# Ledger of designs, part 181: VH-VL binders against q9umr5

Target 1, 268 residues: q9umr5
Amino acid sequence: SYKPVIVVHGLFDSSYSFRHLLEYINETHPGTVVTVLDLFDGRESLRPLWEQVQGFREAVVPIMAKAPQGVHLICYSQGGLVCRALLSVMDDHNVDSFISLSSPQMGQYGDTDYLKWLFPTSMRSNLYRICYSPWGQEFSICNYWHDPHHDDLYLNASSFLALINGERDHPNATVWRKNFLRVGHLVLIGGPDDGVITPWQSSFFGFYDANETVLEMEEQLVYLRDSFGLKTLLARGAIVRCPMAGISHTAWHSNRTLYETCIEPWLS
Short names: E, the ipSAE of ESMFold2; O, the ipSAE of OpenDDE; V2, 0.75 times the mean of E and O plus 0.25 times the DockQ between their complexes.

## First folded at step 8 (VH-VL)

Design w17 (framework fv_dargistotug; at its last look DockQ between E and O 0.01; V2 from the best seeds 0.00; counts 0 for: pae E 17.9 > 2, placed apart)
Fold by OpenDDE, look of step 10:
Structure w17 (fold): chain C 268 residues (1-268), chain A 123 residues (1-123), chain B 106 residues (1-106)
Amino acid sequence: as target 1 above (268 residues)
Amino acid sequence: QVQLVQSGSELKKPGASVKVSCKASGYTFTDYAMNWVRQAPGQGLEWMGWINTDTGNPTYAQGFTGRFVFSLDTSVSTAYLQISSLKAEDTAVYYCARNYGRFSPWYSYFDYWGQGTLVTVSS
Amino acid sequence: DIQLTQSPSFLSASVGDRVTITCRASQGIRSYLAWYQQKPGKAPKLLIYDASTLQSGVPSRFSGSGSGTEFTLTISSLQPEDFATYYCQQLDSYPTFGGGTKVEIK
């Protein structure tokens, strides 16, 4: 039998968005138990990410307990960050494949429709004033806002991304790294035509330097310092990068070619 | 079994320095942060800060900056607390305590403690 | 910082008594609270974490309850070895302790 699949949605999203993905999984892996977690939907996805992590943890624990052989995670957009944090705080998770589906794993720095809707009077160049404030950090988007021009504020004010990355030290950093390293494979999916994740390379742990030049994963301090285990995972062949062009952000979970190429191979 | 064994009691003059050791055994030393807790005579427990046993990075609580230094010798699984320019008010029992946490960055309780080290500062 | 207030500061009881100690937090801390026991001349010992989870090896007569801002430690039947000082500690932010509750023999 196939291992259960747990799906975590993204910002302003819901379980309904994954109807095509469910169809694909049922077709190619019949009998697979797929659970799309219906938590923090719509506007509730703006709640602090640590709150979301707690909620999702409570939901996945029973599922994992019933699947001693292991489970797979498919986590879309903001959900990819939630899942990474989830794997960091769980010392007993049994995730074989963690599929990060167009997730801003290294953060977000761009004016998107999502940001304009939430912050209509703000531009990305000034959003740090809001996001790196105490009240700004009460919104999920600000929890992974990564301003390359205000690294000091990011490191000191980010209450989520900087911490799960191990960029800012905390008492549980070493343990979280150990927990995250329990994953069998980290599958990173994204592409240049996404239109939302900015830069799109963030889905592969690439990101801007101070001159807004995009650097790859291997050039990031979190990799070089192995602060949460990326270097270790890469060394043991546990990281899979699956870039794909021609896919918009809202189509990653409904594209058949993408599924067959980047997702299906890891649903063993 | 997990054990934290601290160095013996110290008697010092004001202005002197003291270095307390905490040797860990029964577990992987670098997997758990180490905390320091102070208890003045007849008083409650006061968290002093913690040290990342993997990186050696120390974090000090408010009121314990400057004269207090956390350090490590990972080769012997030992954490150290050094207090310089000792004052009479530094008279207390100092505990090392192993950090345990998971669910949030600052979620931490102390599942194992050293036996404590009495530091007495008197003229 | 989150302040924890324990009550009472002192409690006189007899062997066999039911003892209840309260810890109040200055703000909501979910279930992120631990309890410690400390005997004279000894280090604190962890009793309970996450407000109600008993640490391994701790007698079942100890129990914890509460969430948000109010928490309680209960000893169902006080034993001679239970005369000690008890401390609560919040786990939601940098560690802070309550002032302690000394349980004395009546």
Scores: ipSAE 0.873, ipTM 0.932, lowest interface PAE 0.5, mean pLDDT 95
Fold by ESMFold2, look of step 10:
Structure w17 (fold): chain C 268 residues (1-268), chain A 123 residues (1-123), chain B 106 residues (1-106)
Amino acid sequence: as target 1 above (268 residues)
Amino acid sequence: QVQLVQSGSELKKPGASVKVSCKASGYTFTDYAMNWVRQAPGQGLEWMGWINTDTGNPTYAQGFTGRFVFSLDTSVSTAYLQISSLKAEDTAVYYCARNYGRFSPWYSYFDYWGQGTLVTVSS
Amino acid sequence: DIQLTQSPSFLSASVGDRVTITCRASQGIRSYLAWYQQKPGKAPKLLIYDASTLQSGVPSRFSGSGSGTEFTLTISSLQPEDFATYYCQQLDSYPTFGGGTKVEIK
């Protein structure tokens, strides 16, 4: 039988968005128990990411406990950051495949309609003014905002991303790294036509330097210092990179070719 | 035209309560946060905190975390400041001020102000 | 919180004078500074935001400059309606106001 699959949705999203993914799994892996977590739907997805991590943790514990041979995570967009934090804070997780579906793993530095709606006087060049404040960090989008032109502010103010990346000292850094390294595979999915994740290489732990030149994962300080385990995972052959062009942000979980190429092989 | 119209002056004894209203017009009330600012007689301006007009969640400045309560009635586009257990030191003009933007007062500015409500506390 | 010190506390000037008011922050606030004008018995009125951006409807004789810890409001040619108290406000964190600068007729 197949390992259970847990699905974690993204910003302004709900469990219904994954109906096509469920169909694909049912066709290729019949009998797989798939749970799409129905938490923090819609506007509730703006709640602080640590609150979301706590809520999702409570939901996954009984599923993991009933599956001693392991589970898989499929985590979309903002949900990929929730899942990475789960892997760090849970010393009792049994995740085999963590499938990160177009998630801003190194952060976001791009204008979106959501940002205009939330912060109407802001653009990416000045959003750091809001996001790197105590009040701004109460919103999930600001928890992973990463302005490459204000990196010192990011490092000081981030309540989420800088911590789970090991970019700021904290007392749990060593245990979080050990927990994250228990994952079997890290499957990174994204592509240049996403249109929302900026830079799209954030889905592969790439990101801008101060000149907005994209540095790939292996050029990032968090990789080079192995701050949360990326270098160790890559050396084990546990990181799978699956880029695909031609897919917009909302279509990643409804594209059969993407599923067959990037997701299906990892649902043992 | 944006307007913030506050309730009239109040004369109170120590220990009483007061509720100041701030009625907004000329814009979508829930699109802009509301701030409260105090000015004691002959003194400068003091920020008291703000309220998110979409969620109703108030935030209070240090020193205003006890006897001061911000609230809303969105059906009539009105923000309220309630002060309980009034002290003589609460004698001041209280202003409501609209924040440019939905959420935070920082990185922003207060573009429209109410006319102010004088609260006088004397025994 | 961040303290703002305005200089001078009061200033006596004639119509037509150039007036300069300074605001010093206790720590860097980048450019997140606003200027307000308050006439007796009235609410404050926004003049300048983001240190140098003139609010719509404010006369062009008002200008703002500065960044970091030092900021200046300038009135290039003082008019009779400009006799008022002027406040700076930082918005880099929880808002705080300067102590005010009263501009009086000489």
Scores: ipSAE 0.000, ipTM 0.406, lowest interface PAE 17.9, mean pLDDT 89
Fold by ESMFold2-Fast, scan of step 8:
Structure w17 (fold): chain C 268 residues (1-268), chain A 123 residues (1-123), chain B 106 residues (1-106)
Amino acid sequence: as target 1 above (268 residues)
Amino acid sequence: QVQLVQSGSELKKPGASVKVSCKASGYTFTDYAMNWVRQAPGQGLEWMGWINTDTGNPTYAQGFTGRFVFSLDTSVSTAYLQISSLKAEDTAVYYCARNYGRFSPWYSYFDYWGQGTLVTVSS
Amino acid sequence: DIQLTQSPSFLSASVGDRVTITCRASQGIRSYLAWYQQKPGKAPKLLIYDASTLQSGVPSRFSGSGSGTEFTLTISSLQPEDFATYYCQQLDSYPTFGGGTKVEIK
C-alpha cells in the first residue's frame, strides 16, 4: 500500500491549513496514513529553527520506524527548511519523496506583512541589523534572512541557513551531506505569484546576487561546490522542479491543480 | 572497531618543531571531522580546533593560531598537528578526537579519542 | 566563549557512596552538554551526551541531569574503578570544558 506522508507546516501556521491537502491525498491514494505534525504552531513557529528541528525529529522517528518501505515528507514554507535539516541530522531517515512547497531554500529577502508584524519600523534594507544580532537569531524568520548586500554578516551570523546550505563550514557538514543524499526525490514547488517568498526562485535554490539579479541553482556556489549534495542529486535525476503561476503563498496546500501536477505523482 | 592511534612521545628543545600524527581506522575517515584537544600536566582539557577531513580546511580556537597547523593525508586516513617554534608552555598531552553529533545543530561531543601524544619542551 | 564551572574541584568518597558533580554554564546551553571520565594516564572517555543520554557500554550507575545553565553528573554506589577526573563539555558553540572534578576513593 501507500507510504505514510508526514506534513510539516510553516510560519504562523498549524495542521488546520492542510485539510484540503488531506482530502486530495485521500481521493487519489486512499488508505494513505497522513500525519500533520502539531508542533510549533502559531507563535511557536517563531522559535529558533534548530529547536524546531529537534522537536520535529522526535516526532518523526517513530513514524519512520513503523514504515520500513519509507515515508514521504510534504513541507510547507518555513517547514521546508525544517525538513532540509531533518534529512541532514537523521542518520537513518527513510524518506522517499521530500516535497518542498514554496520554501525559501536559499533564504528570504523581501518586505512582507509577517516582517511588518514582528518589526514594524524595519525595511528589508535595514533588517540585517536586527536579524544578524544574537537576539535576532532567536527568531526563526531571522534564521533564513539572507541579505544579498551583507553576505559577510549572513555567513558569520546565520546560525541555521548558512550551515545547512554548507555556506559556512561546520564539523557535522560531511555527515549532514551524506544523510541528506539518502533522499529518493527532492520535489521543489513554487511560483512567481506567491507574494511572500522573495525572490520566489529561492524555492528552487535560486537567489539574488549583490545587484539583486537572480542567479538560478546551477549558478550558486553551494551547487557548484556540491556543499550538501544538490549537484549529486541532480546528476542522479532526483531533483524535480515544478513551478506554477497564479498561486499565492497561502494557497499551495489547497490548490487541486497544483496537487495533481506537482504532488500526486510523487506519492507512492 | 573504531580506533585512533597517535604517534609516540616527543622531547624537544625550545624553538624546535614537532609533528604529531593520528591514524584512524574502522570507519570512513572523511565522514567525520577530527578535533585536537590539549592537556597540560595536571591541568584540564583545552579544545584547540578541528579540521574538515573531506576538504582539509582547519578551524583554530583562540590562542592556537600561527604556530599550530592542522593537516591530513586522506590516502592513509591520518590527521596531523604541527607545532612550530616550540615553547615550554606547549608541554602537554595532545589528543585527537573524532567529532560526533549528527542530530545536534551545535558543535559535537567526542566519541573516540586517540591515546594521546606527550610533547615535552625543555632545555 | 561559554565558560563551564565545575564543583567541587576535588572530592573523596567511599565505595558505595552517591557522588554528585555539578557543572554551571555562563549562559544557557539548553541540554547541549557532555560528560567525560579520564583515568590517570588515559584518554578521556565519553560517559553522557545531551545532558542525560548514557553512552553505550557505560555502567547504569552513571546518570546526568539538568538543562539551561545547571547540570549534574551522579554516580550512584561509587566503585573503585570510578577513581578518575570528570569533565563537562558544552556543545552549544566552539567546545569548552569545565575545570574537572577529581574523585578519589577513601
Scores: ipSAE 0.445, ipTM 0.752, lowest interface PAE 3.5, mean pLDDT 90
OpenDDE, second read of step 9: ipSAE 0.841; ipTM 0.918
ESMFold2 (binder alone), look of step 10: mean pLDDT 93; pTM 0.948

Design w18 (framework fv_dargistotug)
Fold by ESMFold2-Fast, scan of step 8:
Structure w18 (fold): chain C 268 residues (1-268), chain A 123 residues (1-123), chain B 106 residues (1-106)
Amino acid sequence: as target 1 above (268 residues)
Amino acid sequence: QVQLVQSGSELKKPGASVKVSCKASGYTFTDYAMNWVRQAPGQGLEWMGWINTDTGNPTYAQGFTGRFVFSLDTSVSTAYLQISSLKAEDTAVYYCARNHKFYSPWGTYFDLWGQGTLVTVSS
Amino acid sequence: DIQLTQSPSFLSASVGDRVTITCRASQGIRSYLAWYQQKPGKAPKLLIYDASTLQSGVPSRFSGSGSGTEFTLTISSLQPEDFATYYCQQLDSYPTFGGGTKVEIK
């Protein structure tokens, strides 16, 4: 029998977005129990990420308890950050494959229709004024806003991403690192034609420096310091990178070729 | 058996320095940050900051930068608080305390405490 | 930083009494509040965290309630060993403690 799969959606999203993914899993791994979590759907996806982590944790505990051989996580967009935190705060998770579908693992710095809808007069260069305020940190999108020109503000004000990435210290950082390191495989998926995640290399722990030049994961202080275990996972052979061109942000969970290439091999 | 044991009381003159120790036993020292909390005579509790026991990186609360230094020796599972240029207002009981697993973005609660070290600064 | 105000600062009670202590935060702190007990000459002991969750080993006569800005610690039937000073602590920013409530024997 196959390990159960838990799916966590993204910003302004719901379980309905994953109907094609469920078809693919059923075709290749018939009998797999797939649970798409219907929490923080639509506008509720704007709630602070730590609140979402608590809610999703309560939902995944009984699923993991019923699967002593382990579970897999498939986490899309913003949901990938929720899953990062879940793996860190749960001292009893039994996750084998954590599959991150185009998630801004090092943060977001780019103009999108979502940001224009929420902040119509703000350009990406000015969003730091809103996001790094106490009010702004009540919105999930601001929890992973990472302005490379105001790194001091990001490190001081980010209540979520800077902590989960170990960029600002936290008293639980060592336990969070040990918990995260129990994951069997970290499968990173993303690509240059996503159009929403900026830079797209954020899905692979790459990010802009102060000149907006992308530095890859191995050049990040987070990796070099092994703040939450990336360097240890890479040395263990547990990190899988699966970039794919030609896929827009809303298509990662509905492209058969992507599923067969990047997801299917990691579902056991 | 899970415990934090602190060094004995100290009597110092203004301008001197003091180093308080906190030895952990019964758990993996590096799994939990070590916090410092002080209590002036007849007063309440005041959080001073924490030190990451794995990396050695300290975080100080406002008002405890400069003269206060957190350090550790992981080989003996011991955390240290050093206070330089002692002033009369530094007279207090200093506690080390371990983090609870419950958390927020800003820290945790404290589930295990040392017995306290009284530091008296007088002329 | 977030200020915590405890009331009363002092109360006198007898064994068997129901004791209620209040902690008010200067701004909303969700449920990020803990209660500690401190006996003279000893370190504080964690009683309750996350506003209402009882720490393991703490007697069930202790209970916590509240959210946002108003929180209460209740001791349903005061015992001799409960005469102590009680402190609240918030975690919606870097930790701060209330001024304490001293519970004394009548």
Scores: ipSAE 0.668, ipTM 0.847, lowest interface PAE 1.7, mean pLDDT 92
Fold by OpenDDE, second read of step 9:
Structure w18 (fold): chain C 268 residues (1-268), chain A 123 residues (1-123), chain B 106 residues (1-106)
Amino acid sequence: as target 1 above (268 residues)
Amino acid sequence: QVQLVQSGSELKKPGASVKVSCKASGYTFTDYAMNWVRQAPGQGLEWMGWINTDTGNPTYAQGFTGRFVFSLDTSVSTAYLQISSLKAEDTAVYYCARNHKFYSPWGTYFDLWGQGTLVTVSS
Amino acid sequence: DIQLTQSPSFLSASVGDRVTITCRASQGIRSYLAWYQQKPGKAPKLLIYDASTLQSGVPSRFSGSGSGTEFTLTISSLQPEDFATYYCQQLDSYPTFGGGTKVEIK
């Protein structure tokens, strides 16, 4: 039998968005138990990410308990960060494949429609004033806002991304790394035509330097220091990078070719 | 057997220094941060801070900066608390405590405790 | 910092009694709440974490409930070995403890 699949949605999303994905899984892996977690939907996805992590954890624990052979996670967009945090805080998770589907794993620094809606009077270059405030950190988007021009503020004020990355030291950094390393495979999916994740390389743990030059994963301090286990996972051959062009942000979970190429091989 | 064993009670004069040890056994020392908790006589528990047992980086709670120093000797799986310029108000039992569940970035629950070290400061 | 207020500070009870201790947080802490038992001259012992999860080896007569700002520890039937001081602890921010509740023999 196939391992159960747990799906976590993204910002302003719901379980309905994954109807095609469910269809694909059912067709290619008949009998697979797929659970799309319908938590923090719509505007509730703006809640602090740690709150979301707790909610999703409560939902996945029973599923994992019933699947001693392991489960797969498919986590889309913001959900990818939630899942990474989830795997970090769970010392007993049994995730075989963690599929990060177009997630801003290294953060966001883009002027997108999402930002305009939430912060209509703020430019990307000035959002740090809001996002790195205690008030700003009450919004999920700010929890992974990564301003390359204000790295000090990011490191000191980010209450989520900087912590799960091990960029800001905390009591659980070492054990979170250990927990995250329990994953069998980390499948990173994204592409240049996403249009939302900025830079799109963030889905592969690439990100801007101070000059807004995109550096790859292997050039990042979190990798070089192996702060949460990326270097170790790569050395194990446990990281899979699956870039794909021609896919917009809202189509990652509905594209058949993407599914067959980047998702299906890791569902067993 | 998983346990934390602390050094014995200390009697010190004001202005002196004390160094309390906490030796871990039965688990991988560097996998869990070590916390220090103070309990004055007849009083409640007060978190003093933690030390990253992998990096050795300490974090001190408010009110425990300056005179309090966390350190490690990973070769013997031991954490240390040093208090300098001791004051009468430093009289307390000091506990080392290990993290349990890792759900919060700011800390965890404490599932393993040392037996405590009484430090008495009197003239 | 988040303050935790326990009530009552002192509680007199008899063996077999149902005992309830309350912990109130100065702000919402979700379910980031633990309960400890401490006997005289001994280190605290973890009883419950995540508000309601029983620590391994702890008797089932202990239970925890609550979320947000209000939490309770319940001992369904007090045993002789349960006379002790109980503390709540939060970790939504840097760890803080409640003031404690001493359960004494009536």
Scores: ipSAE 0.029, ipTM 0.604, lowest interface PAE 3.4, mean pLDDT 93

Design w19 (framework fv_dargistotug)
Fold by ESMFold2-Fast, scan of step 8:
Structure w19 (fold): chain C 268 residues (1-268), chain A 122 residues (1-122), chain B 106 residues (1-106)
Amino acid sequence: as target 1 above (268 residues)
Amino acid sequence: QVQLVQSGSELKKPGASVKVSCKASGYTFTDYAMNWVRQAPGQGLEWMGWINTDTGNPTYAQGFTGRFVFSLDTSVSTAYLQISSLKAEDTAVYYCARNQRYLSPFWYFDLWGQGTLVTVSS
Amino acid sequence: DIQLTQSPSFLSASVGDRVTITCRASQGIRSYLAWYQQKPGKAPKLLIYDASTLQSGVPSRFSGSGSGTEFTLTISSLQPEDFATYYCQQLDSYPTFGGGTKVEIK
């Protein structure tokens, strides 16, 4: 039988967005138990990411306990960051495949419709003033705002992303790394036509330098220092990169070709 | 048995140095950071900083840079606090404490050493 | 830094009493608060973390509540072994402790 699948949604999202994904899984892996977590839906997705991690952890514990052979995670957009933290804080997770659908793993630096809705007069160049304040860090989107022109502020003020990426030291870093390294496969999915995740290479642990030149994962200090295990995972052959052009941000969970190419092979 | 055992009390003169040890047992030393917390006579708890037990990198709270040095010896699962140029105001019980794995941005302390009284008196 | 104010600083109570101790944070800290018990001459002992989660082995008469800036520790039926000083600690930034509340036998 197939391992259960747990799905974690993204910013301003809910379980309804995954109806096509569930259809695809049912067609290719009939009998798979799929749980789409209905936590932090819609506007509640703006709550601080550590609060979301706590709630999702409570929800996944009984699911993992009932599946001694392991589970798979499919985590979309902001949800991919929640899942990164879950894998680090859980001493006993049994996750085989962690499938990250277009998640800003190194952060976000882009002027998107979501940001214009929240901060209508703010441009990406000025958002650091809001996000790197204590008040701003109470919003999930600011928890992974990564301004490459104010990297010092990001490193000191980010209460979430800088910590889970090991960019700022934390007392739990060593155990978070050991826990994360238990994952069977890290499947990274994203593409140039996403239109929301900026730079799109953030989904593959690439990011802007101070000149807005994208540096790939292997050039990041996080990778070179093996801060949370990326270098170790890559050496094990446990990292899968699956870029695909022609897919917009809201279509990663509803494109059949993407599912067949990037997701289906990892749902044992 | 999971425990932190600290060195015995010290009586020092002003200007001297002291080195307090904290030996961990019953768990993997490098899985938890070590914190230092002091308590002056009749006063509350004051966090001094922490040391990454895997890398050896210390972080000091405001007011505890300069004269205070955190170090460790992973081969014997021991953390050290050294205080140089001792002053009367350094008289306190010094605790080592391990942080607990938690979902918050920062941490709480689930295991404490018994404390080391350092008295600075002429 | 985040400052924590405890009240009262000390109180006298009898065995069987309900005791409530308050901790106020200078800014919102969500549920990121822990409570410790310290007996004379001993190290602090963790009682509660995440504002309301009881540490394993701690008696159920201890409970924590609150979120944001106002938190309370309650001992529903005070026992002789509960006479101690209690401290709150926040987990939202580098650790800071409240000033402590000494619970003395009446």
Scores: ipSAE 0.189, ipTM 0.696, lowest interface PAE 6.5, mean pLDDT 91

Design w20 (framework fv_dargistotug)
Fold by ESMFold2-Fast, scan of step 8:
Structure w20 (fold): chain C 268 residues (1-268), chain A 123 residues (1-123), chain B 106 residues (1-106)
Amino acid sequence: as target 1 above (268 residues)
Amino acid sequence: QVQLVQSGSELKKPGASVKVSCKASGYTFTDYAMNWVRQAPGQGLEWMGWINTDTGNPTYAQGFTGRFVFSLDTSVSTAYLQISSLKAEDTAVYYCARHHRFSGLWYTAFDIWGQGTLVTVSS
Amino acid sequence: DIQLTQSPSFLSASVGDRVTITCRASQGIRSYLAWYQQKPGKAPKLLIYDASTLQSGVPSRFSGSGSGTEFTLTISSLQPEDFATYYCQQLDSYPTFGGGTKVEIK
């Protein structure tokens, strides 16, 4: 039988967004138990990411316990960062495939409608003033704000992303790396037409340098240091990159060709 | 039996150096960061910094850069604190303490402490 | 740096008394606060972490509460073995300790 699948949604999202994904899984892998977690839905997705990680952790523990042969995670957008942290903080996870669906794994540096709604008079160039404050770090979107022009502030103030990426040292970093390395496959999905994730290569652990030139994963200090295991996973053959053009941010979970190409092969 | 055992008391003259050891047993040494905490006679606790036991990378609190060096030897599960150019103001009990996380979460505290090493600096 | 202020710095109480020690942070530290007990000549012992979670093996008469900037440690019925100095510690950023509260049994 197929391993159960756990789905973690994104910013301003809910389980309803995944109805097409569930249809695809049922068609290709009938009998798969799919659980879409209905936690931190809608505006609750703005809660600090560490609080979301705690809630999702409590929800996934019994699912993983019932599946001794392993589970798969499909984590969309902001949810991919939640799943990154889950894999690191859980000493006992049994995740086989972690499928990261257009998630800003190295952070976000771009104007989005979400940021405009929350901070309507702010440009991306000045959001660091809000996001890198203690108050700003109480919003999930600021937890992965990564201003390439204020990297020192990002490293000092980011309460979430800098820590899970190993960009700022943490006493738990060695165990987080050990836990993350237990994952069977890291499947990275994203593309240039996403329109929200900026730079889109963040979904593949690429990111802007100080001149806003994108450096890919293998040029990142995070990778070169092997801070949480990316270099080890790549050497093991456990990282899968599946870029696809023509897909907007809200369509990754409802495109059949994307599912068949990038997701279906990893749902044993 | 999780425990941290520190080296014995030291009496040093100003300008000398000292190296305090902290030997861990009963757990996987590299799974937990090690902290150093100082307590001057009759005073409170002062955090000096921590060392990543897997990578060996130290982080020092303000006021403890330069003369203070954290190091380790993972083959014998031991952390070290070296103080150079000793001053009378360095007279204190130095503790090592394990940085523990709870239930896989990032909540932390210093759950296991060494017995302390008294370093006395006098002429 | 986040400063922690403990009050009182010293208290004297009788066996069976309810004792409360307060710790105030100079800025919000969520629930990332621990309490330690230190007896003369001994290393500190962890009592409470995450503001209110009792460490295994610690008697249930000890309890912690608070979040943000105001925290308390309570000993519901003071025992002779509880005379000691108590320290709060924040772990939201670089760890810092409060000044300590010395508890003497009358």
Scores: ipSAE 0.020, ipTM 0.622, lowest interface PAE 8.0, mean pLDDT 90

